# Designs tried in a protein design chat: VHH binders against Uncharacterized protein AF_1724. Part 11

Target 1, 305 residues: Uncharacterized protein AF_1724, of Archaeoglobus fulgidus (o28550)
Amino acid sequence: MEEKFRNCILGLAVGDALGMPVEGLSIENIRQLYGEVRDFLPSPYGDLNAGEWTDDTEQMVVLAESILETVYFDPENFAERLKRWFLETNSRRIGPSSTKAISNLMRGVHWTRAGVFSDTCGAAMRVAPIGLVYHFSLNLVERYAEISARVTHTGTAAIGGAVAVAVAIACNVLDFSDEEMLEEVLRRVEAYDNLLAEKIRYANEISDRDVEYAVEKLGNSISSLDVVPMAFYSYFAGKDFEESLIKAVNAGGDADSIAAICGAIKGAKGFAIPERWLEGLKDREFLEELATKLYELHMRIVKLT

## First folded at step 20 (VHH)

Design x5 (from v4 with T104E)
Fold by OpenDDE, fold request of step 23:
Structure x5 (fold): chain B 305 residues (1-305), chain A 119 residues (1-119)
Amino acid sequence: as target 1 above (305 residues)
Amino acid sequence: QVQLQESGGGLVQAGGSLRLSCAASGYISDSDAMGWYRQAPGKEREFVAAITSGGDTYYADSVKGRFTISRDNAKNTVYLQMNSLKPEDTAVYYCAAMYTEGYEYTEYWGQGTQVTVSS
């Protein structure tokens, strides 16, 4: 179980870092520039080095640290930490919805009203710690995922996306089969967004198709309606961690988020991360320690219940 | 656009105090937050302190208890009171203002003021 925590957290970061260089590119552009991306590359804009990760991982860390402080998820604490993070970070890649929500928070708007009506994937990309720590209750995972999403995003697909990813991670940690995991995810996501649920289902159905087909059908924009299904496609389409992430990264578009989510879900399943990616990953030791702390927190909670 | 101008830097002995000022050409009350950052030679710029329009203050761990950020909306100025200064506080200090209009985020930065703390 501890290894799954580790693999989930590291997998998210690895996916983020792998996808970062090709964010915003089409599949065709990726082919022209790189052929196929299989390893870390520096940002074409010069703001990040190979192996460095973006606001996806940063926000995940913020959520993780919030959870570590409060034991049970506290949206007030999370909102506060988001403000602090926003002020401290050098990231220029923060999504517009998150930025607006954080602006509202900074202006003194309560977290219950600070979230913007957006379906962008900011909530889904960061939600992994909730799926990990609270997997002892899928209902709690769903509830916390929803609440955490609403701090910044109030679109049904954004919320549903966060729920989908968190529940998938929890199910994987609980050793559900892929079929069981998908059933649980779909059942819960349908309560928030039917279109998202259908697209996630379809993502599994087309997992035998190539990435070009998947992007054509599911999309690869910054919307949760695209990012989350593409992440699930990549998860199902790959036989191991490496293959899944390569598919996710080379899908282009919001590649860092697609790959981050895919990496988190795949890692939570227990698939090994290639050592070459781990060796090149920024702050690997920090992330490993973070995963350990999350695991220890989980164990503490379970022992007290 | 908002122009920021820092002042108050200088040379001070360890244990001494300085007060930095940042005068903004625009209304700081319209900002999301005002902040101070610093960059030492050979190091990356780092967060020092910030104050949000909502009135919340944040400090880097390294300056907590020693530095105080404040604002005067009437003067469109943000301040950084620095007490118990240490040699490791030596850096160029930059003022920043964060504005969001709709979904557009903009940061404005000052030119910086040198703070040197001698041992």
Scores: ipSAE 0.908, ipTM 0.966, lowest interface PAE 0.4, mean pLDDT 96
Fold by OpenDDE, fold request of step 23:
Structure x5 (fold): chain B 305 residues (1-305), chain A 119 residues (1-119)
Amino acid sequence: as target 1 above (305 residues)
Amino acid sequence: QVQLQESGGGLVQAGGSLRLSCAASGYISDSDAMGWYRQAPGKEREFVAAITSGGDTYYADSVKGRFTISRDNAKNTVYLQMNSLKPEDTAVYYCAAMYTEGYEYTEYWGQGTQVTVSS
């Protein structure tokens, strides 16, 4: 179980870092520039080196640290930490919805009203710690995922996306089969967004198709309606961690988020992360320690219940 | 477009105090937050302190209890009172203003003011 925590957290970061260089690119452009991306690359803009990760991982860390402080999820605490993070970070890759929500928070708007009506994937990309720590209750995972999403995003697909990812991670940690995991994810996501549920279902159905087909059908924009299904496609389409992430990254578009989510879900399943990626990953030790702390927190909670 | 102008930097002995000012050409009340950052030679820029339009203040751990950020909306000025200065506080200090209009985010930065703390 502890290894799954580790692999989930590291997998998210690895996916983020792998996808970062090709964010915003089409599949065709990726092919023209790189052929196929299989390893870390520096940002074409010069702001990040190979192996460095973006706001996806940063916000995941913020959520993780919030949970570590409060034991049970506290949206007020999370909102405060988001504001602090926003002020402290040098990252300028933050999504527009998150930025607007954080702006509202900074202006004194309560977290219950600060979230913006948007379906972008900011909530889904960061939600992994919730799926990990609270997997002892899928209902709690769903509830916390929803609440955490609403701090910044109030679109049904944004919320549903966060729920989908968190529940998938929890199911994987619990050693559910892929079929069981998918059933649980779809059942819960349908309560929020039917289109998202259908697209996730379809992502599994087309897992035998190539990435081009998947992007054509599912999309690869910053919307949770695209990002989350594509992450699930990549998860199902790959036979191991490496293949899944390569598919996710080379999908283009919001590649860092697609790959981050895919990596989190795949890691939670227990798939090994290639050593070459781990060796090149920024702050690997920090992330490993974070995963350990989350695991310890989980164990503490379970013992107290 | 908002222009920021820092002032108040200089040379001071360890244990001394400085007060930095940041004058903005625009309304700071319209900003999400105002902040101070610093960059020492060979180091990355780091967060020092910030004050949000909602009135919340944030400080880097390294300056907590020693630095105080404040604002005067009438003067469109943000201040950083720096007490108990240490040599490791030596850096160029930059003022920043964060604005969000709709979904468009903009940061404005000053030119910086040198703070040197001698041992």
Scores: ipSAE 0.910, ipTM 0.966, lowest interface PAE 0.4, mean pLDDT 96
Fold by OpenDDE, last read:
Structure x5 (fold): chain B 305 residues (1-305), chain A 119 residues (1-119)
Amino acid sequence: as target 1 above (305 residues)
Amino acid sequence: QVQLQESGGGLVQAGGSLRLSCAASGYISDSDAMGWYRQAPGKEREFVAAITSGGDTYYADSVKGRFTISRDNAKNTVYLQMNSLKPEDTAVYYCAAMYTEGYEYTEYWGQGTQVTVSS
């Protein structure tokens, strides 16, 4: 159980870091520049070194730290920590929707009204701690995922995407089969966004196809409608952590988010992360400790229940 | 475009105080937030303090209880009162203004003012 927490958190960060260099690139461009990306690379823009991660992991950490502070998820606390993070971070890779929402928060707009009507994937990429800590109740996971999403994103696909990822992680921690996990994810996601559910289903159906075909059918834009299904495709298409992440990263587009989500879900399943990636990962020890704290929190909650 | 101009820096002994000012050419009330950052030689820029348009204040752990950020909208000026200064506070201090229009985010930065704290 604890190992799954560790692998989920580290997997998210590894995916983020792996995808970071090729974010915004087409599959063709990736091939031209790098061939197949299989290891960490520095940012082509010079702002990040190999093994460093982006706002995907940063926002996950913010959410994790919020949960660690409040035990049960508190959107007010999370919103406050997002503002602080935004002011403190040197990263300017933050998505436009999140940026706008945080701007609203800074202007004094309550978190219930600060979220923007957008389907971008900011909520889904960061939601892993919710799936982990609260997996003792899938209903609670869904509810917290939804609320956490609404702090910044109010699009149905954005919310549904956060729910999909959180529920998938929870199911994996609970040792659901892939079939059972998918059924649970689809059942819940359909309540928010039917198109997203259909695409996630389709992602599984085409898991035997190559990445080019998947991107053609599912897309790889910053939309949750693309990112989340692609992450699920990568999850199902790979036989292990490495293969899944390689597929996710080389899909291009919003590659860091696709890979981060894939890594989180795959890690939660218990797949081992290649040591070479762990050795090169920024702040590995910090992330490991974070995972441990989340696990301990989970155990504390369950014990008190 | 908004221009920021810092002032108030200088040399001070440990335990002393300084008050930095940042004058903006635009309306700071239109900003999301105003902030102070600092950069010491050979180190990365780090967050010091910020005040949001909503009135919330934030401080780095290293300056909590010693520094106070404030604003005067009428003067379009942000201040940083620095008390109990330490040698490790020595850095160039930069004022920043964050603006969001639609989905476009823009940061404006001052040229910085040197703060030197002697032992």
Scores: ipSAE 0.911, ipTM 0.967, lowest interface PAE 0.4, mean pLDDT 96
Fold by OpenDDE, look of step 21:
Structure x5 (fold): chain B 305 residues (1-305), chain A 119 residues (1-119)
Amino acid sequence: as target 1 above (305 residues)
Amino acid sequence: QVQLQESGGGLVQAGGSLRLSCAASGYISDSDAMGWYRQAPGKEREFVAAITSGGDTYYADSVKGRFTISRDNAKNTVYLQMNSLKPEDTAVYYCAAMYTEGYEYTEYWGQGTQVTVSS
């Protein structure tokens, strides 16, 4: 179980870092520039080095640290930490919805009203710690995923996306089969967004098709309606961690988020991360320690209940 | 566009105090937050302190208890009171203002003011 925590957290970061260089590119552009991306590359804008990760991983860390402080999820604490993180960070790759929500928070708007009516994937990409720590109750995972999403995003697909990813991670940690995991994810996501649920189902159905077909059918924009299904496609289409992430990264578009989510879900399943990616990953030791702390927190909570 | 002008920097002995000021050409009440950052030679720019329009204050761990950020909306000025200064506080200090209109986010930066703390 601890290994799955580790693989989930590292997998998210690896996916983020792998996708970072090709974020915003089409599949065609990726092919023209790189052929196929299989390893870390520096940002074409010069702001990040190979192996460095973006706001996806940063926000995941913020959520994780919030949970570590409060034991049970506290949206007020999470909101405060988001403001602090935003002020401290030099990274400006933050999504527009998250930025607006954080702006509202900084202006003194309560977290219950600060969220933006948007379906972008900011909540889904960061939610992994909730699926990990609280997997002892899928209902709690769902509830916390929803609440954490609403701090910044109030669109049904944004919330559903966070629920989908968190529940998938929890199911994988609980050793559910892929079929069981998908059934659980779909059942819960349908309560929030039917279109998202259908697209996730379809993602599994077309897992034998190539990435071009998947992007054509599911999309690869910053919307949770695209990012989350594409992440699930990549998860199902790959036979191991490497193959899944390569598919996710080379899908283009919001590639860092697609790959981050895919990496988190695949890691939680227990697939090994290639050593060459771990060796090149920024702050690997920090992330490993974070995963350990989350695991220890989980164990503490379970012991108390 | 908002212009920021820092002042108050200089040379001070360890244990001494300085008060930095940042005058903004625009209304700071319209900003999301105002902040101070610093960059020492050979190091990356780092967060020092910030104050949000909602009135919340944040401090880097390295300056907590020693520095105080405040604002005067009537003067459109943000201040950084720096007490118990240490040599490691030596840096160029930059004022920053964060604005969001709709979904557009903009940061404005001052030119910086040198703070040197001698041992």
Scores: ipSAE 0.904, ipTM 0.964, lowest interface PAE 0.5, mean pLDDT 96

Design x5 (from v4 with T104E)
Fold by OpenDDE, last read:
Structure x5 (fold): chain B 305 residues (1-305), chain A 119 residues (1-119)
Amino acid sequence: as target 1 above (305 residues)
Amino acid sequence: QVQLQESGGGLVQAGGSLRLSCAASGYISDSDAMGWYRQAPGKEREFVAAITSGGDTYYADSVKGRFTISRDNAKNTVYLQMNSLKPEDTAVYYCAAMYTEGYEYTEYWGQGTQVTVSS
């Protein structure tokens, strides 16, 4: 179980870092520029080096640290930490919805009202710690995922996306089969957004198709309606961690988020991360320690309940 | 567009104090937050302190308890009181203002003011 925590956290970061260079690019552009992206590349904009990760991982870390502080998820604490992070970070890649929500928070708007009506994937990309720490209760995972999403995003697909990812991670940690995981994810996501649920289901159905087909059908925009299903497609389409992430990254579009989510879900399943990616990953040791702390927290909670 | 102008920097001995000022051409009350950042030679820019329009203050761990950020909306000025200065505080200090209009986020930065702390 501890290894799954590690692989989930590292997998998210690896996916983020792998996808970062090709964010915003089409599949065709990726092919023209790189052929196929299989390893870390620097940002074409010069703001990040190879192996560095974006606000996806940063926000995951913020959420993780919030959880580590409060034991049980506290949206007020999370909101405060988001404000601090926003001020401290050098990232210029923060999504517009998150930015606006954080702006509202900075202006003194309570977290219950600060979230913006948006379906972008900011909540889903960061939610991994919730799936990990609270997997002892899928209902709690869903609840916390929803609440965490609402701090910044209030779109049904945004919320549903966070729920989908968190529940998938939790199920994987619980050693659910892929079929069981998907069933649980779909059952819960349907309560929030039917279209998202349908697309996730479809993502599994087309897992035998190539990435081009998947992007054509599911999309690869910054919307949770695209990102989350694409991540699930990549998860199901790959036989191992590497193959899944290669598919996710080379999907283009919101590639860092697609790959981050895929990496998190795939890691939580227990798939090994290629050593070459781990060796090149920014702050690997920090992330490993973070995963350990999250695992220890989980064990503490379970022991006390 | 908002122009920011820092002042108050200079040379000071370790243990000394400086007070930086940042005058904004626009209304700081309209900003999401005002902040101070610093960059030492060969190092990346780092967060020092910030104050949100809601009144919350944040400090880097390295300056917490020594620095105080404040604002005067009437003067459209943000301040950084720096006490117990250390040589490692030597850097160019930049004032920043964060604005969000709709979904458009804009940061404004000053030209910076040099702070040098001698041992």
Scores: ipSAE 0.910, ipTM 0.966, lowest interface PAE 0.4, mean pLDDT 96
Fold by ESMFold2, fold request of step 23:
Structure x5 (fold): chain B 305 residues (1-305), chain A 119 residues (1-119)
Amino acid sequence: as target 1 above (305 residues)
Amino acid sequence: QVQLQESGGGLVQAGGSLRLSCAASGYISDSDAMGWYRQAPGKEREFVAAITSGGDTYYADSVKGRFTISRDNAKNTVYLQMNSLKPEDTAVYYCAAMYTEGYEYTEYWGQGTQVTVSS
């Protein structure tokens, strides 16, 4: 089980770093510039080196460190840690919805009111620690994913996207089949956003089609309505971790988030990450330690319940 | 648009104190937060302290208990009181102001003031 925690956390960071250089590009742009992205590349804008990840991984770390401190999810603690992270980070690839929500928090708006009405994927991209630690209760995973999303996002697809990702990760740690996992995800997501649920279902139905077709049908914008279904498509369409991540990255658009989420879900299932990607990943040892701490927290909680 | 100017740096013996000031050309009362950051030679910029408009203060672990951030909106100035200074506090100290207007986030930075702590 510990390996699944490890590969979920490392898989998220690998996906983030793989997608980072092509964020915002269309499939056609990626084809023209790179052909097919299969390995870490430096940012074409000069801000990041090959193997470096972005706010997707950073915010996941913030959430992980929050629950490591509080044991059970505490939105006040998470909100405080988001403010501190925003002040401390050197990253400037932070989405506008998260930025506005954190600005509200800094101005003294309580976390129950600070979130912005937006469906961008910032809540879904960071939620993996909740799915890992609390997988012993899918209802708790759902509730904590929802609350964690509301700290920054109040859009129904943003909240539903966080629920979808966290539940998928939890199901995969529990060794659900893809069919069983999809059933649990859809059942819960429908309560938040019907269109998101239908797009996730469709992502599975078209998993035999190529990436270009999937992007045409599902989209690749920063919206959770696009990112989350594309991540599920990539998860279903690849036979192993490598194939899924290559499909996710080469979707373009919000590629780092699509690939980060796909990597988290695929890693939680236990798929092995290619060693060449682990060798090039920034702060690999820190992320491995984080995964170990999350696993130890889970074990501590289970012994007490 | 907003201009920030640090002052108050200099050479000080270990154990001593300095007070940094940051004068702003724009209203600091409209910011999300004002902060102090520092950069030692060969190192990345690191966070030192911040004060938010909501009234919260944040400090790096390395300075907590020794440094105090404050602001005076009437004087449009942010201060960093540095006590019990150590040689590892030696760095260029930068003032920063963070503003969000709608969904547009903007950072303003001063040019920095050198703080040198002799052992």
Scores: ipSAE 0.773, ipTM 0.925, lowest interface PAE 1.1, mean pLDDT 94

